# VH-VL binders against q6jhu8r557to671: the designs that were tried, part 3

Target 1, 115 residues: q6jhu8r557to671
Amino acid sequence: SHLVCRTAIDEKQEGRSDNSHEVHVDNCILNAEALVCVKEPPAYTFRDYSAILYLNGDFEGGAFYFTELDAKTQTAEVQPQCGRAVGFSSGSENPHGVKAVTKGQRCAIALWFTL

## First folded at step 1 (VH-VL)

Design O2 (framework fv_ogalvibart)
Fold by ESMFold2-Fast, scan of step 1:
Structure O2 (fold): chain C 115 residues (1-115), chain A 118 residues (1-118), chain B 107 residues (1-107)
Amino acid sequence: as target 1 above (115 residues)
Amino acid sequence: QVQLVESGGGVVQPGRSLRLSCAASGFTFSNYGMHWVRQAPGKGLEWVAVISYDGSNKYYADSVTGRFTISRDNSKNTLYLQMNSLRAEDTAVYYCAKDLYRGAFDIWGQGTLVTVSS
Amino acid sequence: DIQMTQSPSTLSASVGDRVTITCRASQSISSWLAWFQQKPGKAPKLLIYKASSLESGVPSRFSGSGSGTEFTLTISSLQPDDFATYYCQQYNSYSYTFGQGTKVEIK
């Protein structure tokens, strides 16, 4: 479990213009140009399911989103809400990222499960 | 509902120190970056300093670097500006301001006047 | 630091006039520009952020446009409450900088 907090000012300091987290897959290494995701280190290949739990709702931006393997074509977006959880399989079917926080601070717990 | 209240301003001699406070209410203070902005009498606005939500990151205007220190106490919902080696040019109304995002300021306090004179 | 220059520094206008204020950045700031209104003895009030986004509660007669180095604040039909000083502010790069201000005064 990891606590992740992102703020509007922190986004600027990190040089991240558009996203708090770049598009990735939780259990493999995504090669968006080749449209493949390879299960090898340093990825945590043993992860089967992922979840994000929002700890607050008094911020703007920071939307969780899913893409195709190209890391560009958005397939879904989840708006943050205090107490909301987003569950998904950790594999190549769910490339995902987090958009920039535009106001306040977004705090969430990231969880990973193995079967 | 959302309010920022500055205090600690006054008349001070050159070379002395002064600490300003800004009390926040009506929002989750620990979730936002905070700024100090000043305005000399009859002049425009000048950004002074910023502090991140957790106090780990701070940035200053070149005019105050090495003399002023921004800090915060999230347990007391209070922002501070420690001003050392004050100069006549530091005379201004000092506003604290809440970061909307990336440095735009959505909520401002009423300001506190600092006059540096002999 | 990025320098912000406003024009004009002062303008005289009548109620009902269309007023435009320009802000120029010395380097590209993308859309990271805000506009503020300040009345005598009061703190500044945010009008527009990200160049063109109207802050909640601000009348629709205020609008912003531009990107890169040239930006405009427009008041489509000036009202008595709009006589004030207006500032642009870039928040693309530390240190943040304001324009010198534009005073909108009654003729």
Scores: ipSAE 0.006, ipTM 0.609, lowest interface PAE 10.1, mean pLDDT 84

Design O3 (framework fv_ogalvibart)
Fold by ESMFold2-Fast, scan of step 1:
Structure O3 (fold): chain C 115 residues (1-115), chain A 119 residues (1-119), chain B 107 residues (1-107)
Amino acid sequence: as target 1 above (115 residues)
Amino acid sequence: QVQLVESGGGVVQPGRSLRLSCAASGFTFSNYGMHWVRQAPGKGLEWVAVIWYDGSNKYYADSVTGRFTISRDNSKNTLYLQMNSLRAEDTAVYYCARDYYGSGSFDYWGQGTLVTVSS
Amino acid sequence: DIQMTQSPSTLSASVGDRVTITCRASQSISSWLAWFQQKPGKAPKLLIYKASSLESGVPSRFSGSGSGTEFTLTISSLQPDDFATYYCQQYNSYPLTFGQGTKVEIK
């Protein structure tokens, strides 16, 4: 597990307006144009399950979202809420990203599990 | 064998521009995110910028935001760093480095190219 | 930003010594920490990733441990090739940050 905090000022400094974290897959290298995800080094191929736990809700933006393998077609979105957890398989079935924080600071714990 | 070779460094005056290149070989370049990391003479390492595998996402250190632009040409297996409005504080050896899947560690580094900003 | 602090900044040692370098993160980074070795005039080389995983081709005298905010790089029996500067790097979140470096010098 690890603690990740992002602020609206971080997003501004980095020139981000729509995404805090790019769309990716947790255990392989996503090629969105080819619609494939390749399990090879340096990807952490041993990750089987992932989870995000929100530690606060006093911010705006920062929604977690899922896409198809094209990294463009959004399939689901989870709004942050203090104590809310999002669990999912780390593989190519769950490409995901995080939208930009527009106000305040977002803190969450990321967890990865190996079978 | 994975190789990264930087070029384009040199001596420039403050306020000028310079473009660095990094030629990649020995792996499928288009599957990996790439970074620029710099090191001022006698100092430690400082992360500068990242570009995702397809060029869709880019992030910059606060110190270079608005002045530097990272880009890539996957058809040429080449990474670029366009450096505008150079300052004395940008004097450093610039390394390109291959990303560990999204989390931002580096398994391979180039040899570096020296940029000196002085008058 | 996550600040990374290494201790000590400089270390004098002899061949055969056990060398320990510590790295502290200003907030938890789980196990998302790498260690690099840099020799004068050369690019950094990855030694350890995910806090404790030894990179292929790196001698077994190098080991890493820790999680959360405290991390350690250990060289069990220092060799002549090991006199270098060592950096820790967190890759838990952006911006990516390095420790200030620890220089291991000949005593």
Scores: ipSAE 0.000, ipTM 0.535, lowest interface PAE 18.1, mean pLDDT 83

Design O4 (framework fv_ogalvibart)
Fold by ESMFold2-Fast, scan of step 1:
Parts: sequence; C-alpha cells; structure tokens
Structure O4 (fold): chain C 115 residues (1-115), chain A 120 residues (1-120), chain B 107 residues (1-107)
Amino acid sequence: as target 1 above (115 residues)
Amino acid sequence: QVQLVESGGGVVQPGRSLRLSCAASGFTFSSYAMHWVRQAPGKGLEWVAVISYDGSNKYYADSVTGRFTISRDNSKNTLYLQMNSLRAEDTAVYYCAREGIAVRGAFDIWGQGTLVTVSS
Amino acid sequence: DIQMTQSPSTLSASVGDRVTITCRASQSISSWLAWFQQKPGKAPKLLIYKASSLESGVPSRFSGSGSGTEFTLTISSLQPDDFATYYCQQYNSYPWTFGQGTKVEIK
C-alpha cells in the first residue's frame, strides 16, 4: 500500500512531459518489443489484483491508462475523480501507465491483493 | 473579467530590494499555478519563477535563485515576487502569468507588466 | 537548459502573404511548445499551445505544427493586425525557455 502525491511542478522538474509513470505490468517484467511479460524477480509475481484510489480530483492530467503488450496501443483511459477507484488484474492482460499531471496535485493510494 | 494587475515596480539602486505584487480577479486564484516572466527593454522574454496552486512548491531560473522569492496569499488573491540583491541585468518589465489548465502549462492570461529599473 | 532558436529573426511581409516561422529545440520537447504574439508596449498573447492547439478566440489563420525538435507557426493570410513579434516557448522541462523572437514587419 503506498500513498503517492505528484504535482505538475514535480513532473516538469523531472523532465516528464507525457507520463508520470511509464507503461508496466504489476506482477511481471514487460518486454514490449517481444510482446511478452515474464514472471521473475524483481517483479512481485504473487500479486493477483491491483487498485488505485484517487483521494482528490482538483488537478489536471494524471489519467490512468491501459495498453496492449506493445506499451503503445492505448486500450482504455480512466479520468481521475475524488473517491474513484480503478481495479484490475495485476498480470499481462493489463499493461498500464499514468499520464503527467499538468496542473495541481494528484494524491492516490496504490493497493495490491492476493485473491 | 479574468484579470491580473501588477504593481510595485520602480527605480532602485543596485544591491537594494523591491517587492512586486500581482492582484488576480475574475477566476479562482487558488486553483492555478502562477509564474513571473520578465523582459529587458528591447529584448526577449525570460521565465523567472513558478509557484504551485497551494504555495507548497516553487522553482526559479538560475539567474535569480537565492535572490528572488516567489510567494502567494490565496486569501487575498495576490501573487508576490520579493527581489533582493538587485543587479543592473534585472532591469525589465515583470509580468505575472497564469498557467492555464486547458492549455497544459502555457500562459493563457498575462498582466500588463510593471517596469523595474536597476540603475545608480 | 533547453535552447530555443527561432528563424528568421526578422521577416518582411505584405498583407495577404502566407508567413511561416520556425522554432528549433536543442533537445526533444515532445509537443510541449506554445506560441505567443506580442505587440509593442503590450503583454504577450497566447496563440497556440501543445504545438498545434489553437487558443480560444484566436483567428483560424494561425496554425502550429511539429513535434520533437522542429516546430512551425503559420499565418495563412497575413492581416494588418498580425504585424508583431512572435515567440515560441518550451514547457517540457524547467527552466522554461523562450526563443529569441521573430519580428514580422511591413514590407
């Protein structure tokens, strides 16, 4: 469980224009060129389910999005909203990233479960 | 009407201090990051400083780091720039600018500017 | 710091002309570029954000294009109100930096 807050200033200071977190998979190592995801350390391979809970909605950007295994073809996007939770399986079916925060501060809690 | 109005400019000697103010009206000031941008006479634009919507984060151009301090009072809808140890090269029109939400970091609203002249 | 270089520094044109101004970044800035217009004695005015998005209220004769390191502002049919200095600005990385400006003058 992690509480993470990001601001637009943090993104720009770190040179992040498009994403605050690049596309990844929560329980395996994604190889986007080979279109495979390998369950090995340092990935937490025992994770079955992931969730993100937004604690506020008074910011711009910071959208959560899903892709195909190529880490390029976007399949879905979730707009942040205070109290909104995004739940998904931790495996290769849900590669995901987070778009850069462009204004304000985004605070969210990340949670992982074994079902 | 969305408006930013700068004040506090004037003529000062090198090594002195000056404080600029920017009064905001017509929008929810506390929701926006605010910036200072300057322009020396006959020259181009130079970014100076930014402050986050709640005042918790600030960043400065290297040319002013350690000398200038950006701050805001959201209860008064006012942005400030405290300028210490002023140098001749700080002579410029100083603009306050709003970082637009819809424009993803571009300055969508500017004040009219206030002239600061640093000379002996 | 990311250096922004505009070309040309000065441009002479007539009403009705198609005008193009180029802006080059010393390293990739993706699409994090804005264009501003400034008239003598006035504050700058936002024209284009995110390289190609037209700001509300800006005439459709203005357009922006480009990504990475090369960007272009185009005025499709120059009007008398368009004689001004134009600046590009990157907002990909702090410090934010502007080009040196392009002055569009009457021919």
Scores: ipSAE 0.000, ipTM 0.554, lowest interface PAE 16.5, mean pLDDT 83

Design O5 (framework fv_ogalvibart)
Fold by ESMFold2-Fast, scan of step 1:
Structure O5 (fold): chain C 115 residues (1-115), chain A 122 residues (1-122), chain B 107 residues (1-107)
Amino acid sequence: as target 1 above (115 residues)
Amino acid sequence: QVQLVESGGGVVQPGRSLRLSCAASGFTFSNYGMHWVRQAPGKGLEWVAVISYDGSNKYYADSVTGRFTISRDNSKNTLYLQMNSLRAEDTAVYYCARGRYYDSSGYPFDYWGQGTLVTVSS
Amino acid sequence: DIQMTQSPSTLSASVGDRVTITCRASQSISSWLAWFQQKPGKAPKLLIYKASSLESGVPSRFSGSGSGTEFTLTISSLQPDDFATYYCQQYNTYSRTFGQGTKVEIK
């Protein structure tokens, strides 16, 4: 398990739309230009399922989002909420990232399961 | 260093077929997605097709879907474009181009071949 | 698909001039835009990616800006080697689309 905290970008970078966490896949290496995800090191190829649990809600931004394999075409977005959990398969069907935190600090716990 | 060399172009009559090749050298070909891009004489660039590093995923421009097939042979470091049912509007210089990978941010074409001319004429 | 429109189609300039080319997308592409230079009889060459990032080996007189739907390529002081056709390209989707091109000619 991983405790992950992201803080708002400094004052000179307020309002920028870059990600707090770049789009990736949890059990393979995403090659967005080639539109594939390769199961090889350094990826943790043994992961089958992933979950994210939000530990607080006193921040702005930091939305969790899913994309196609191109890492650009957004397919879904989950707004942060204290106590909210997001579960998904760790493979190439769920490329995902986290949008910038614009105010405060976002803390979540990440869990991975092997079946 | 990195080099891409197209071949197989020529003059062909409408309705016939032609196969283009792109020989890659100077990099690990099997680690990169590859694209075909064409340019009609005196016109702009048009994206044609993409193939993933292992050949498992392929996508095509609407203008060529059902007629063109992209493929690759990683043991020979070669990319192919099989062009069937050729039309006058397929007349163009065909370029192969390498996709660049960086984790989550994809990149545009960083290396191109010199091109091979395909003329569809009767 | 996403359509890309460039302006102008042709421009005449002299060595030392500041040259500006614009590119517009039919829908937002964030910053997923590249600029290419093409000289007669040659393959295109990547100049700028992610709207404003200068490709290695490209002279600093080239710069890009913009986000969303409007983008600009600027050549701050045109050199003899810069007379060419320039293309913008979106790569916000797996299918790439190019602008129609802007030819920079000697005045």
Scores: ipSAE 0.000, ipTM 0.546, lowest interface PAE 14.6, mean pLDDT 81

Design O7 (framework fv_ogalvibart)
Fold by ESMFold2-Fast, scan of step 1:
Structure O7 (fold): chain C 115 residues (1-115), chain A 123 residues (1-123), chain B 107 residues (1-107)
Amino acid sequence: as target 1 above (115 residues)
Amino acid sequence: QVQLVESGGGVVQPGRSLRLSCAASGFTFSNYGMHWVRQAPGKGLEWVAVISYDGSNKYYADSVTGRFTISRDNSKNTLYLQMNSLRAEDTAVYYCARDTPYDFWSGYYFDYWGQGTLVTVSS
Amino acid sequence: DIQMTQSPSTLSASVGDRVTITCRASQSISTWLAWFQQKPGKAPKLLIYKASSLESGVPSRFSGSGSGTEFTLTISSLQPDDFATYYCQQYNSYPWTFGQGTKVEIK
């Protein structure tokens, strides 16, 4: 397991992205311009299924979202809720990211499975 | 197995620049966020800067913001710290340290440290 | 920024003593605290992470406890190799901050 914590964005800090986690795919390297995802290191190519479990809900922002391979066209969004779990295949069908946390801190456990 | 080796330290006059390097080996460098931490002679530890696994996010301590730039070259397994407008207060041993894999806000510890490189800012 | 304060700043102890070092955060950091040992001329060495988890290879005489704002590092039976400076570090919130250090000296 892998604990992921994101803290509210501070607009005064240079070089920070508005997203707390950029769009990616869990088991391949996403090339959004070419619309391809290549299974090679440093990606964990053996991952088949992913899950995220939210550990708290006392923050604002931090929504989990899915996109098309272009990493721009949003297909779904999951609102954080303490105890909520989101499961999905680790492959190119589920590019995903996390929007910025705007207040407080978001903590979740990330889990990956090999089928 | 896991090794971090700093280099580039030395004696430099106030107002000048210096670039530090940290060579990583024994792990997949591109999967880890990296930090710079410093320690002035006889003083405690002070966090300086962090860079995400892919170089897309960078954060700095207030004391160095606008003067220092952290960067990395994943093809060379090397972390850098460009230090500009150096002050006497920047005199310290500079350590590079490893964070968790591909997760900038993982909320974890610095598990591996280099041995450090001394930067002395004086006449 | 979260301020980390260690107590005491210096302590004198003998081999075999039970040593306790305290670390206080200016605001709640849950369990996101690590303890490091540093010997003169050496890099810091991780001892404990997530307040109470012992790092692999660290002797079992070291233990950590606490959550929120109060944390403790305990050495159950001090050994010669344990005379060093100890630092706590919070990683709950940016920027990461360290305590000022506690020097454990020979009595």
Scores: ipSAE 0.000, ipTM 0.539, lowest interface PAE 10.8, mean pLDDT 80

Design O9 (framework fv_ogalvibart)
Fold by ESMFold2-Fast, scan of step 1:
Structure O9 (fold): chain C 115 residues (1-115), chain A 119 residues (1-119), chain B 107 residues (1-107)
Amino acid sequence: as target 1 above (115 residues)
Amino acid sequence: QVQLVESGGGVVQPGRSLRLSCAASGFTFSNYGMHWVRQAPGKGLEWVAVISYDGSNKYYADSVTGRFTISRDNSKNTLYLQMNSLRAEDTAVYYCAKDRYSYGPFDYWGQGTLVTVSS
Amino acid sequence: DIQMTQSPSTLSASVGDRVTITCRASQSISNYLAWFQQKPGKAPKLLIYKASSLESGVPSRFSGSGSGTEFTLTISSLQPDDFATYYCQQYNRYPLTFGQGTKVEIK
């Protein structure tokens, strides 16, 4: 498990305004223009399932979102909420990103499972 | 303020070893992938190696595979590059660089440390 | 490996000029391209990421465009501080690769 806390100050310090994390896939390297995801290092190719657990909800921005393989067409967005968990398969069916935190601090735990 | 400070460079004979260090501050080191990038005198930039945020995954340029080992100590906010079997063509300034997010680009770089491999 | 080729390799310009540097990838990299500025004896500095997104603190005279295999960095009105070497870098696929660099020098 991995605890990640991002603040609006962190985002500003790193020059982020639109995305905290760009669209990616958890177990392969996404090539959005070619619409393929290649299982090669340094990707964690052994990951089967991913989950993220929000530890707080008193912030703005920081939304978790899914896209098509083109990394552009948004298919879903998860509203942050304390105690909310988002679970999904780690493969090419679930490209996802995280929008920038614009106010406050977002803390979440990321978890990966191998079956 | 984000800072990356390399150390460990120097003059070394072919076939010998050197270990480079990169001390990180001003960000949560354990949340980011880290890279080594080198630049030979008067030449362009060449990516060398990457290590994931937790140290469990690594990848190397073909030119250094089997000779260089990247590692990190998240408790010390420090990145390392162990360089074995050094060759003249490894002569370069070595930079550590921070991932902006997973898998590039590099948003912060250290000042670099010079490695000279000569007889 | 994805080969990155910049043109020109050197460019002579005067303060106030509009400067354009081109970067070509040997295969499609979508918009996973960054531009860096490097001054003699210094580390590279990130200017642009995702082909067209300006890094915080970078002057607005810098802009990037392109997708797929053809990309450009434009400096709309060259300033004295802009004489440097510029590198493009793809981060779509490992190994990460850089262009050979474009040196912008005073005319």
Scores: ipSAE 0.006, ipTM 0.638, lowest interface PAE 10.8, mean pLDDT 85

## First folded at step 4 (VH-VL; framework fv_cosibelimab)

Design T1
Fold by ESMFold2-Fast, scan of step 4:
Structure T1 (fold): chain C 115 residues (1-115), chain A 123 residues (1-123), chain B 112 residues (1-112)
Amino acid sequence: as target 1 above (115 residues)
Amino acid sequence: EVQLVQSGAEVKKPGSSVKVSCKASGGTFSSYAISWVRQAPGQGLEWMGVIIPISGTANYAQKFQGRVTITADESTSTAYMELSSLRSEDTAVYYCARGSYYDILTGYPFDYWGQGTLVTVSS
Amino acid sequence: NFMLTQPHSVSESPGKTVTISCTRSSGSIASNYVQWYQQRPGSAPTTVIYEDNQRPSGVPDRFSGSIDSSSNSASLTISGLKTEDEADYYCQSYDSSNHAVVFGGGTKLTVL
């Protein structure tokens, strides 16, 4: 499990005006130009299922989003909400990122499971 | 790229059962929830249930409890919906639909749908 | 358990704006997210709005969603109506207590 908190100030300082976390896949290395995701280190290839739990909702931005393998074509977006739990497979079908926090602080717990 | 391909049309007698298949291609099958939704002629969409292959869990709408069974075969990337004790009111197009993720507030947002399978129940 | 109620039909001319409502019978409409699906004759549904107001890739910005807590309703608004927008539209929410997907009855949009 991993607790992650991001703030609007942190995002600006790191030069992440558009996205808080770049698009990735949880259990493989995404090559968006080649449209492939390769199961190899340093990825945690043994991850089968991912989940996030939002601990607060009093911030702006910070939406979780899914894309195609090109890491550009957005397919879905999950709005943060206090107590919201989101589950999804860790594989190449769910490339995802987190949009920049524009106001306040976003805190969530990330969990990964192996079957 | 993902495609959901369903089995062909069925004509069944009252009291019998029907089993419709939904084969996923182009993506990883086990990682997604598959729901079944039906639509009677000229009527709206009605959710029947869902299977979450990665956990082996199935949930059904109250109306179909005891008559519907949803299963998945990961080796063939195929989900199945079996409906028993068929009545004429069960005549409908049956769709499988993929949930892109699971969320307690959203449920299973559907991203891909099968083409539909017409099941006709006639005597 | 709750129901989602939509008007049976709405109609409007090309180029104009139409709004389709989806009213929740019990509990707050804001308690669970609302999705909107478009179904053209002879076709499977496709998603035009998810999580109240988000658009999937490829859905034009003429489609928007909103929530009104005072009327306990969600709304799908389509501006700049085109003939290809003619379809049945379904709202959908989730009943967390019963672990069940709930659909509205559907609205037939006619563009004349």
Scores: ipSAE 0.000, ipTM 0.580, lowest interface PAE 13.2, mean pLDDT 82

Design T5
Fold by ESMFold2-Fast, scan of step 4:
Structure T5 (fold): chain C 115 residues (1-115), chain A 124 residues (1-124), chain B 112 residues (1-112)
Amino acid sequence: as target 1 above (115 residues)
Amino acid sequence: EVQLVQSGAEVKKPGSSVKVSCKASGGTFSSYAISWVRQAPGQGLEWMGVIIPIFGTANYAQKFQGRVTITADESTSTAYMELSSLRSEDTAVYYCARDHYYGSGSYPYYFDYWGQGTLVTVSS
Amino acid sequence: NFMLTQPHSVSESPGKTVTISCTRSSGSIASNYVQWYQQRPGSAPTTVIYEDNQRPSGVPDRFSGSIDSSSNSASLTISGLKTEDEADYYCQSYDSSNHAVVFGGGTKLTVL
């Protein structure tokens, strides 16, 4: 498990305007141009399921989103809400990212499970 | 609209305990932390502690550790602050405040709504 | 363990601009967000600035916040002063080492 907090100031200082975390896959190396995801180090290939638990909802931006393997075509978006959990398979079915926090602070717990 | 409504004024004897309530209305109670801040007559603001109701986790200022207990009842959307072993120096207005902090205690504490305050007078 | 130091009082005439400083005694002022609260006599505090420079809904744009890393201070600036701005103003930040909220000592603003 991992506690992650991001703020609008952090994102602005890092030059982020679009995403606080770039599109990736949790258990393989995504090659968006080739439309493949390769299960090799440094990826944690043993991850089977992922979850994000939002600890607050009092910020703007910071939406969790899913894409196709091209890391550009958005397929779904989850709005942050305190106590909301988002669960998904860690594999190439669910490339995902987090949009920039534009105001306030976003805190979430990230969890990874093995079968 | 979000409002925090506190219990009424209390007069207590030295050595007793006081328990002040803070009922949240509007918004989601479990979506925020609740901090307690006191102010002695003519003095500044002093933070006492915070509770994160979703986890039942509380953190207290060093000065109040051992004397203060902050709890929450999510079914009634009410937070409580209990201060024991009261002294005359504990005479103050006690405020609850809604706190945007949720992380491990590192960033940030921002109080967006404040209760009206509860005067606690400790006298013999 | 740091302190936030504010002037005890400031005064200015209606229509003018006033600035209240909040200086951090150790560690960088930019390490943690700074909030500003307004408290009128007999009332609970209300937030006028959060996260260094943000205004809550309903707070006039005459109120602004800033951070100056060179002086290790935060500032609250109120332009176009009105008599209703008379109040005590408190800055507030967070001490990561002690896991504690820290308030400045407060500044009494008089508008005459």
Scores: ipSAE 0.000, ipTM 0.531, lowest interface PAE 15.0, mean pLDDT 80

